# Designs tried in a protein design chat: VHH binders against L-malyl-CoA/beta-methylmalyl-CoA lyase (citE1). Part 27

Target 1, 346 residues: L-malyl-CoA/beta-methylmalyl-CoA lyase (citE1), of Haloarcula marismortui (q5v463)
Amino acid sequence: MTRLCRTFQTAPAAIPNDNSAKFLVSGLTSKGFQAPDWLVPDIEDGTAPSMKDEAVDNIIEHIPDHADDFAGDILPRVEWAYDDANARERGIEQVTRLAEAVGEELDGFVFPKVGRLDDVRDAAGVIADAERDAGLPEGTLEMAIILETAPGRSDLREICQYATDSRLSGLVFGPVDYTAELGGRTLDGERPRWDGLLEALSNETSAADIVAIGGPFDQLFHERAGVTYYNAEGYADQVAYEATIGIDGSWSLHPKQTEQANRIHMPTVEEMERDLHKIESFNEAKREGTGAVVVDGQMVDEATYKNFANTVKTVRAIDETHPAQTEAYYDDDLLARARDVELIFG
Short names: E, the ipSAE of ESMFold2; O, the ipSAE of OpenDDE; V2, 0.75 times the mean of E and O plus 0.25 times the DockQ between their complexes.

## First folded at step 14 (VHH; framework vhh_7pa5_2)

Design v3 (from s5 with R30K Y32W; at its last look DockQ between E and O 0.60; V2 from the best seeds 0.00; counts 0 for: pae E 10.2 > 2)
Fold by ESMFold2, look of step 14:
Structure v3 (fold): chain B 346 residues (1-346), chain A 120 residues (1-120)
Amino acid sequence: as target 1 above (346 residues)
Amino acid sequence: QVQLVESGGGMVQPGGSLRLSCAASGFTFKKWAMSWVRRAPGKGPEWVSTISGSGGSTSYADSVKGRFTISRDNAKNTLYLQMNSLKPEDTALYYCATDRWSEFGFYDRWGQGTQVTVSS
């Protein structure tokens, strides 16, 4: 199954505000292109240490009111760290409470700061225990991890191999904590891009048929003459690069980032028109028994056909989850062709 | 590791002054707005003050305006809150945070807090 995750939006589950659930509820009620494919209520780094219990309470209180109307997946990020037993104990308690209270409405959990494969197996065991204690069928709650430690990076291949027959369904890159653990430097305000890690992440998750998600872009704003502006161009550049190398989704810290990433991960109208035309022409030639097909000066064979088919598969996945987005983005005739065309090759 | 560590709290008489510090590490401090937030006994969290990444723009809650001054030293990755003319109502646990009070809802980090107690 192609798992849809163009956007991994973290939202603090509690903030210092009279309405401490403000951003959690905003995420749960998001509309249009600001609706993420994965909403991540954040108990971990997005919530102050003194408010983590309130964060769990907010998730329990608000998820039942909104989950049926939220089209995407909901995966809270709990506390965890491979080298901190107290963090793991708090994470176990958080998973246990959430699975018991709202496990039927959740799709899984996100575990930060995982270590080597054995630590990932331990995290999966926490979910399995919580499922059993909550009376949920085995495998109901999925797991995503954040690859942000040296031991985790060292075991990337083994972790992805483990994912092939387990609840682990996604790996997320955490560049901030990763850079800090390696003793990396932020020279002239520039954090390392870690392109080699992202390429390895794309490769190993593809081999395991699970989701790869790029890291957050935390330069949300830039300043000029004391005025702060949203950094739309910086985020768009990162998302486009991630898509180019086969990363499935992008981390969003803000609804504006979610809208940008959702759109960038969609085929353009021009790409869809082009690829549909080539598929339709090939299909017609194949029905007539014609050999090789040249469309607009390009030879179409099975390999190139599969590239065109990927465009249609992507649109179909988005359309199944968020028909309002596809209906707003594509005209009715183009979308109908994408929904209806026969894909002879996968 | 991204870290925010508050210090400078303590006990002081009404009318006194304190200077809070927040040492930041593990991120590009100068690119982020920073805030002070406080939690008084038996109350929910209350926003106190925000300063832009450059330090060029500041804002304050009405309850502290004129008495508190937020500042930052981007060379030392340190955020400050100068608190003057302290009142018993200022008694609270004070946190520094990356700014998540904006309409944009971006990802934030928090410190563990420093206690300020104003009593006579």
Scores: ipSAE 0.000, ipTM 0.396, lowest interface PAE 10.2, mean pLDDT 86
Fold by OpenDDE, look of step 14:
Structure v3 (fold): chain B 346 residues (1-346), chain A 120 residues (1-120)
Amino acid sequence: as target 1 above (346 residues)
Amino acid sequence: QVQLVESGGGMVQPGGSLRLSCAASGFTFKKWAMSWVRRAPGKGPEWVSTISGSGGSTSYADSVKGRFTISRDNAKNTLYLQMNSLKPEDTALYYCATDRWSEFGFYDRWGQGTQVTVSS
């Protein structure tokens, strides 16, 4: 089963404030729908160059205090670049330090600007070495990568194939850096969505049974008539689109985004009712007889059944991690049915 | 790749002036608010100034208000910081940063910084 990740929330590990760990701690202590599935302490672009060490220190200091109470996964984004040896060196150091100090509380690492398959393997090796050196069991720390380079895109299939037998568990799109790397021009002030890439990402990650995550939203704030406002509608549209094409999760930078993404990526009540009904009907039909099962005029085979089952499995996964979310979103009866229904086919 | 490259730093006497520049590339510059942030030796980072994408709105830290002026040239993808009446306490590494989410209090991208030293 694909790992649960509706929200990929980056939180600067250090900000230019008296309390530099403010957003890190905020993420770690988030509740309800504002709690992301993946919290990503960001040491890379979200942290100033002069604050990289402090970022690592903040993670080390605060993760132990909150990790047990944080329901989701914690994956620091480290420095890395396929074409920058210095960045990789810094990343290695960061991974090593973090694994040693708080590896037991982390779930993995996010590597940005990865190149081709060999670079991804190198990154994985860094984690492996860090695990070993930290005395952690092999496979303790997973890996996600940000797909934001031309070489990475070229090797997308191979990278996803590699995921099947590796610690790679997710791919995240990075449209800003990707566009820049390709020399894309924003002549009209609008960056392309890269729908083709997103579709490919969705397909290849699905084939490998790993998570796909969309990139950050560029127009989170709009100015109208001198007033700055949160573009909730714009973000929701992006998330909905991502969900429509099979992207599992969305990038968030703020609890408001996290809340929206979490909700949008949840099966709707209608979907749950529909699929649950079909499952229950199928189960009943199978108990009563042999042969092809028709539910509501539709022939339901094993493959079709699994699609319905995935809805329930998703809800169960959310419910297990974030019971407050499912309890708020679904009525008691529906949720109880989701919890209790037998899945003949997994 | 998104890049921010600061320049214009240097050594200046108290009361002097410097003009910092930040060359931006790899993103739609005019859509992003931009900020200057500085870090002095032995001190935590300090926000200095922010300018909206259009340049129509600016804000300043109290410590630099009246002395510093943030501006931008969207046609040149360049952010500026005019620093007048410089004081020793202005000595710091100055960063430009993209601030698409200024209301959230964090930044998306940072430059490498340019050193400003104010000393007699």
Scores: ipSAE 0.020, ipTM 0.522, lowest interface PAE 3.8, mean pLDDT 90
ESMFold2 (binder alone), look of step 14: mean pLDDT 82; pTM 0.831

Design v4 (from s5 with G26E S57K; at its last look DockQ between E and O 0.08; V2 from the best seeds 0.00; counts 0 for: pae E 12.6 > 2, unsure alone 63.8 < 65, placed apart)
Fold by OpenDDE, look of step 14:
Structure v4 (fold): chain B 346 residues (1-346), chain A 120 residues (1-120)
Amino acid sequence: as target 1 above (346 residues)
Amino acid sequence: QVQLVESGGGMVQPGGSLRLSCAASEFTFRKYAMSWVRRAPGKGPEWVSTISGSGGKTSYADSVKGRFTISRDNAKNTLYLQMNSLKPEDTALYYCATDRWSEFGFYDRWGQGTQVTVSS
């Protein structure tokens, strides 16, 4: 089963105030639906150049205090660029320091601006070396990459194929840098959504059984009548679209987003009821020894059954990580059924 | 790659003036708020000023209010900081940053910075 990642929440590891770790700690201590599946301490774009070291220090300082209580995964985003050797050097240092100091509490790293397959392999090698040098078991730290370069897009299939036998566990879309790299122009102030890329991303990651995550939403705030308001509807629409095309998770920058994305990427009550019913009916039919299983007029084969099972497995994964979310979202009976149903396939 | 490039820094005497510029690449500038942040030697970073995407709203730190003026030219994808009546305490590396999520209290992208030194 694909790793659970409904929310990819970036939190600047250091911000320019007296409490530079404010957002990091906020993410680490988040609860309920505001708890992301993936917390991403951001050392890259979200942290000022002069604060990179402080960002690393903040991660080292605060992760041990909160990691045990944080249910999700923690993956710092480090500096990296396929076309910038200095960025890669900095990234190597960051990965190395973090692995050494807090590798036992981390789940992996996020590498931005990756190039072709060889660059991805290089990045993976950095993690491998850091694990080794830190005395961590091989495979302790996973890798996610941000797809935001032309070379990366060109090698999308190959990169995903590489994931099958590697520590690569997720791809995240980075539309801003991607657009910039392609020389996109803001003629009307709008950035392309890149539907074709997203569809390809969804397909290739699914084929490789790794997570796909959409890019950040750019219109989080709007002004109306002189008042700035959070564009919840806009974000929800993006998340819903992502979910519709098979993207597993969404980028979040704030607890409000995280809450929305977590909810939207959860199976609905209707979906759960439907699929559980299908599973239960199938199971019963099989127990009765009937050859072909027809449920509600539909012939259900193993492949079809697995689709239903995936719904239940997703809920179980969420329930295991965030029981407060599932308990809030589903009634006791439905949740109990999800927990207890036998999955013959999947 | 989306980039921010600061310029206009330098050495100036107390009471002098400088005008900083920040050139932004595509998709970084027009729709989003921009900010100046500075870091003085031995001190933590300090927010200086923010301007809304349209340029209609500006805000300043108390330490620079009345002396500094933030502005932008969206047609040129350029952010400005006019600094007047400079003081030694204004000595710092000045960063421009995109502030697409100003309400969140953090920035999404930074430039490399331009050095401002105020000394007699």
Scores: ipSAE 0.367, ipTM 0.748, lowest interface PAE 1.6, mean pLDDT 91
Fold by ESMFold2, look of step 14:
Structure v4 (fold): chain B 346 residues (1-346), chain A 120 residues (1-120)
Amino acid sequence: as target 1 above (346 residues)
Amino acid sequence: QVQLVESGGGMVQPGGSLRLSCAASEFTFRKYAMSWVRRAPGKGPEWVSTISGSGGKTSYADSVKGRFTISRDNAKNTLYLQMNSLKPEDTALYYCATDRWSEFGFYDRWGQGTQVTVSS
């Protein structure tokens, strides 16, 4: 699994509907900019308690039909809670069943409500056991966790250090359960944004070279005069904020959110032209034996070069997974330069 | 703001019966599935039963099948749990919950709970 995760889209794996797999299949068959980088079939909070067995059955039934055509990664969210042995037992059964039945088509699992580091290790052990029992090579299935408990937040640094040499590849913020566990309140209809946590999350995951993903935005629609409208501006504000503080991806509850977040997390044409120009100028100076280079009034050294290189690496990662998106977004010449330029640092 | 208020708990001898009620307000009750969840001493939440918004579909945890019956009265915005043949292991704090966000997969709110104690 790549480091790319602009979008973490949860989809209930079962709903009370004639077609209980409706949202699961919608995610699996998503196209274009509505295709998430990570699709998360949701057995946990996204599926009613009475339907969790059906959710597992739906994943097993529908993943083989669609996985080869789905460009992103597929990571079901199973049940888990550091303080609930019954939830952990159900999660173990869910991981075991899914790894055995469809493990070759899955990329990993998402564990909610993790506690301190030892609980994260226990969750990773569940995946390791399921891999062995299913006959899968060790390390086939990745792990992401949802940081939404006080003990988990307390061990954030230790958990990220553990990730540097393990299957743990991403941390996701869960603001609703986090606020509830801390005894926080919703005032005037607003939950805290937890900016300090988000900054710490960005910092610690960057130190560990794993992905950080922001929490959901559940105000999907407005209703006015009996007509329902998508809340584009509200979601855009949250995604832009997450990007500015270095969060790698955004949680999506709906294909329209996925499309919006996918686009916002792409470098703009202006950003890419700027950074390519500086890389190309630096590379030319190095071939001619010139030392540091000033481009448009800015000294370009190894440290600043790496910032420009990150833009190109982001575009390359998107292009590898979703070439139709990059080909639609960038003109041919600019994209060819991004694909071809030599990155001597980074 | 959704409000859920449980009542009907108490102390009862093994083999006895209780009926729990959950009064709901501040939402269109008939549109949403409702659940009973219990928390035994020193344990996390355990799902007990769910009923669809219309009342036409019910489901139960294996531990209570045949002994408990979930029902609802949409005209009175009230959810019920009839508990028969009670056992000591049914001792718990019982909550009602709505899944108003069923298309997004979140429980919206828990009530305050009503205590059921089964002992001699």
Scores: ipSAE 0.000, ipTM 0.146, lowest interface PAE 12.6, mean pLDDT 85
ESMFold2 (binder alone), look of step 14: mean pLDDT 79; pTM 0.807

Design v5 (at its last look DockQ between E and O 0.02; V2 from the best seeds 0.00; counts 0 for: pae E 11.1 > 2, placed apart)
Fold by OpenDDE, look of step 14:
Structure v5 (fold): chain B 346 residues (1-346), chain A 121 residues (1-121)
Amino acid sequence: as target 1 above (346 residues)
Amino acid sequence: QVQLVESGGGMVQPGGSLRLSCAASGFTFRKYAMSWVRRAPGKGPEWVSTISGSGGSTSYADSVKGRFTISRDNAKNTLYLQMNSLKPEDTALYYCATDRWSEFGYFYDRWGQGTQVTVSS
């Protein structure tokens, strides 16, 4: 089953104020629907160049205090670039230091600006070495990469194929850097959505049974009449689109985004009712010895059944990690059915 | 399309009164809490008052409490702000805004263009 990741929330690991770890700790202590599936302490773009060391220090200091209470996964985003040796060196140091100090509390690392397959393998090797040197069991730390380079896009299929037998567990789209890399121009102020890339991302990650995550939303806050307001509708539309094309999760920079994305990426009550009904009907038919199962006029084979089962599995995964979310979202009966139904397939 | 159109502003003397209106369209008005927010020259925006969708609950900034009254007519899709005992410090551009309280939190998502209130002797 694909790893649960409805929300990829980046939190600057260090910010330039008296409490530099404010956002990190906020993420670590988030609750309810504001708790992301993946919390990503950000050492890269979310942290000022002068504060990189402090970012690492903050992660080391605060992760142990909160990791046990944080239900989701913690994956620091380190510095990396396929075309910048210095960035890679910094990333190696960061991965190494973090693995050694708090590797037992981390779930993996996020590598940005990855190149072709070889570069991804190199990044994976960095994690492997860090695990070894830190005395962690092999495979303890997973890897996600940000797809935001032309070479990475070119090797998307190969990279996803590599994921099947590697620690690579997710691909995240990075539209800003991708656009920049391609020399894209925002002549009218709008950045392209890159639908073709997203579709490819969805397909290739699905084929590899790994997580696909959309890129950050650029218009999160608007100003009118001197007041800044949260663009909930805009973000919701993006997340909905991502969900529609099979993207598993969405990028979040703010607790409100996390809450929206978590909800939108959950199966709806209608979907749950529909799919559970179909599963239950199928199960009953099988128990009665019916060879071909027709549910609501649809012949249900194993493949079709698995699609229904995926809905239930998703809810179960969410329920296991975030029971408060499922209990809030689904009524008791529906949730009980989801918990208890036998999945013959899938 | 969601539209909010403020009216009723003007110039009054200290101690005077004005009644602001905000005409809403393009959404189910009764489902949204509504707020008045004002911005004085050189100052940041200031929350003035909020009224629930049903109109059953109201809140006010301390600076206007006892002087201003927020109300709404859901049948007319109109928000009101009765301002009494106006002071020079009430001089500002007054905006109406939709308040959303949802699972996503509290925020303003729609604004009018504002109506100018000037209190001067």
Scores: ipSAE 0.007, ipTM 0.319, lowest interface PAE 9.4, mean pLDDT 90
Fold by ESMFold2, look of step 14:
Structure v5 (fold): chain B 346 residues (1-346), chain A 121 residues (1-121)
Amino acid sequence: as target 1 above (346 residues)
Amino acid sequence: QVQLVESGGGMVQPGGSLRLSCAASGFTFRKYAMSWVRRAPGKGPEWVSTISGSGGSTSYADSVKGRFTISRDNAKNTLYLQMNSLKPEDTALYYCATDRWSEFGYFYDRWGQGTQVTVSS
């Protein structure tokens, strides 16, 4: 079972523009390395309050035209807040409308600003009710939540334990609202990184076998001497840190961010060559009746073999969803070996 | 918290004036270009004006050139729109926004609630 969500790309579902669905459609038609694993049509913070109904209308209008050609998952972010009954009421209506109109094309929903476990259960119940009302099989629609409240952080372990028996498949960090709720300060415009939260998030989601996704990076562009440049280095630094501590995916606000995060979360060519070589050597030794083997000075046993197998499983999961990406990233021979090698363990 | 709060709307006769304000907080205001956009009844959203982070460069939709003036006060974290010679066609809900939505592709962006401008004959 291989986890796959390298990228969580939000796209405003309505903007003040003659083509209000412009960015939604751009996400739905994304190709190559700019195609996110999860596209998140954003009704919540990415859409102006007076345009929320238009955002829902845009999703209903455009999803059927594009969903079959979009390789990843589509999970709209609806309104919700553990401490705001009006936001919850609007979110319930949004889930209900979307599940009825396009539930067969959607993969789930993202709920922001969740509270303690009971609030998460309530959100899951909203999806369950909408599934039934729309005539969808139970469990058709997944759920992801944004961990961005003090109560949510306080119940992180319990929420992840709940995920093992529920539709909850991912937790996403929201640093802006989290910092604000704790009364944190933004001296000099810098927000805390919250390393302790990110490490706990990685741990608890791994224990539940669900995905962990880092928070957004909103410094998209530099302006220097009147010229605007994409801030590639700032985003890459955040994504690399997230990957090093075991966060499965990264939040993207832009196709360029999606491309960077997709690549950073892939096994490198060096990792693939190394791990395939060890798997292939062990498999050959096993077929010849040789027990444990030493490959490149390392004893290969079942535990170390499973580490090598995880690399191959990750590439296979990406390849099954986005073959254009793996075919561009790895040479033909390396990819063919990854596709074909027998995984005796793992 | 990141907030954009519009104010200064109201009812005015044709030919009148209004000054809209947008109070910004929770981010480094001076770093970002800011825009006004509007949505008239039964119409899609319409870009009105943009001002650079420093305030040194401005641009306007043709429909408002010469009548509207965008400005900002980076010390007060406030964006302004001075609207003169108002016409019934200017009736709309007016929003302020960061430049990420209109100039540079996809963005995670906060909008204010908007402020209603009504120009009645």
Scores: ipSAE 0.000, ipTM 0.341, lowest interface PAE 11.1, mean pLDDT 85
ESMFold2 (binder alone), look of step 14: mean pLDDT 83; pTM 0.831

## First folded at step 16 (VHH; framework vhh_7pa5_2)

Design w1 (from v1 with G105L; at its last look DockQ between E and O 0.55; V2 from the best seeds 0.00; counts 0 for: pae E 10.0 > 2)
Fold by ESMFold2, look of step 16:
Structure w1 (fold): chain B 346 residues (1-346), chain A 120 residues (1-120)
Amino acid sequence: as target 1 above (346 residues)
Amino acid sequence: QVQLVESGGGMVQPGGSLRLSCAASGFTFRKYAMSWVRRAPGKGPEWVSTISGSGGSTSYADSVKGRFTISRDNAKNTLYLQMNSLKPEDTALYYCATDYWSEFLFYDRWGQGTQVTVSS
């Protein structure tokens, strides 16, 4: 029962604008395929240092007005750094204020720049203390971390093992700070992709049954002859690669990225039809007393059935959270079959 | 590591001039539109000016048109704001920002700002 997170959309919680909450509210009121699975009101890097308090105020003011209508999860990114006690102190205050004021509407918190396992445990303890002080049931608020430090990468396995029995539900890759800490370089405006880290992330989070989220793609637009174009191909290439190696979701900096990643991480109509047909054929064979059936040259037995069931479970999770998306993406008949089919195994 | 560092602020008499700079690092500067925004005492943030990544397009708030000029030097990864005919109402903390052209998100990091004070 893996948590749904095709998209991890950060939205600055305060900006220098007449409406300082503009992007926060835009995320909270997002519609259709621009609605992220995880909205991350960003107090950290997305908000100017002089506006951090306003960012917290904006979250407190606007979350209650919109949370009932926002279908996804809401996890603010607070300040934190394993090697900066002042950043940690500010993060503790932010978690404490937010849990007290709007903890009933939040799903958890995102901690950036975590260090080794002990630092992750300390961050989890901050949430636990704030949860208790706010009078929230234990376990109400989950945690995600951004893997973006050398110590964090060194403890990746241990951190994921800790996640199997804790509030830690997701790990997110932060390539900017990771590259900087290793002393890496940005050549021609392009950071290393860190394929080895991404593969290890996919492996260790899968072993812990928690979500893995790829890093941001910050080349949102490019300019040709004075005209600005959205970089759709660049983002699609990154998201497709992440999906290929088993990364569950993608970081989005913009509603256009959210729409692309939501669609790419969604089973295609062809995949749905194929897998539903195999499930339905197996169920009919079981009902009629035959044990296995060959469909399109593939034997469907109990072992292979579970692979096809995962497709249906994914669509059902999306459908429960975002029915407008599934209803727009699949025809009525196909969606009804996905909703109705009995999953004997899985 | 993305960083924006503002400088060039100070105290000036009405009618005077200042030139603000914003040093950018850690990203491909020429790919992104850049903006100046300001926060006056007791007021919320106010957009001042925006320049496209190439420098080919500029825009200004009505309150500063004809007095302020935004520019950039993509070879030096530096954004500028030339402020002429300064008025007391221009007193504010001035920030540079990476502005996603679509107006939906500000990219990366905010600087600490540079204070401009216009008084007799």
Scores: ipSAE 0.005, ipTM 0.334, lowest interface PAE 10.0, mean pLDDT 86
Fold by OpenDDE, look of step 16:
Structure w1 (fold): chain B 346 residues (1-346), chain A 120 residues (1-120)
Amino acid sequence: as target 1 above (346 residues)
Amino acid sequence: QVQLVESGGGMVQPGGSLRLSCAASGFTFRKYAMSWVRRAPGKGPEWVSTISGSGGSTSYADSVKGRFTISRDNAKNTLYLQMNSLKPEDTALYYCATDYWSEFLFYDRWGQGTQVTVSS
């Protein structure tokens, strides 16, 4: 099963405030549906150039205090760029320092602006070296990359193929940088959604059984008549679309977005009821010794069964990590069934 | 690539004025609130000012209220900061950032900064 990541929440590791670690700590201490599956302490674009060292220091200082209580995964986004040697050097230093200081409490790293497959391998090598030098077991730290360059897009299939036997566990779309790199224009005031890329991302990551994550929503707030309000509807529409085309998770910039995305990427009650029924019926038919299994007029083969099973597996994964979320979302009976049902396949 | 490029900094005497500019590219500028922030050596970072995407709303730190004016030209993808009655305590590296939160110092994109030095 693909790693659980409904929410990819970036939190600036350092902000221009007296409490520069405010958002980092907020993410680390988030609860309920506001707890992301992946918390991403952001050293790259979310942190000012002059605050990069402070960002690293904040991660080192605060991760040990909260990591044990944080249910999700923690993956700092470091500086990196396929066409910027200085950025790469900074990223190497950041990975090295973080692995050494708090590698036991991290789950991996996020690399932005990756190029072709070779660049991805280079990034993976940086983690491997840092892991080794920090005395961590091989494979302790995973990797996600942000797909936001033309070369990266060109090698999307190859990169995903590489993921099968590597520490690469997720691809995240970066539409802002991608649009900029391609020289895209916003003639009508809207940036392209890049549906074709998202579909390709969904397909290739699925083929490799790794996580696909959508890009950030750039209209977090709306202004009307001088009043700023949270754009819940706009974000919901984006997340729903991503979910519809098989994207596993969504980028969150705010706890409210994390909450929405966590909910939207969860199987609905109806889906759970449907798929559990199918599984249970199939299991019963098999126990009775019937050859071909027909459930509700549909022949159910192993492949079909696995689709149903994926729903249950997803819920179980969420339940194991965030029991408060599943308990809030599903009634006790349905959740119990999900926990207890035997999965013959998948 | 998303870029923010600050300019207009320099050295001025107390009571002097400067106008900072931030040229933005690589994103839909008008959709983002923009902020000025500053960092002085040895001091904590400080929020200075924010302006909404449309330019209809502005906010200022108490330390700069009445002296600084934030504005933007969305047609030019440029953010401005008019700084009047400058004080030595205004000496800092000034940089612009995209701000997703008008009330929170939550920034997703940063410039490199422009140095402002106020000294007699």
Scores: ipSAE 0.025, ipTM 0.491, lowest interface PAE 4.0, mean pLDDT 89
ESMFold2 (binder alone), look of step 16: mean pLDDT 82; pTM 0.839

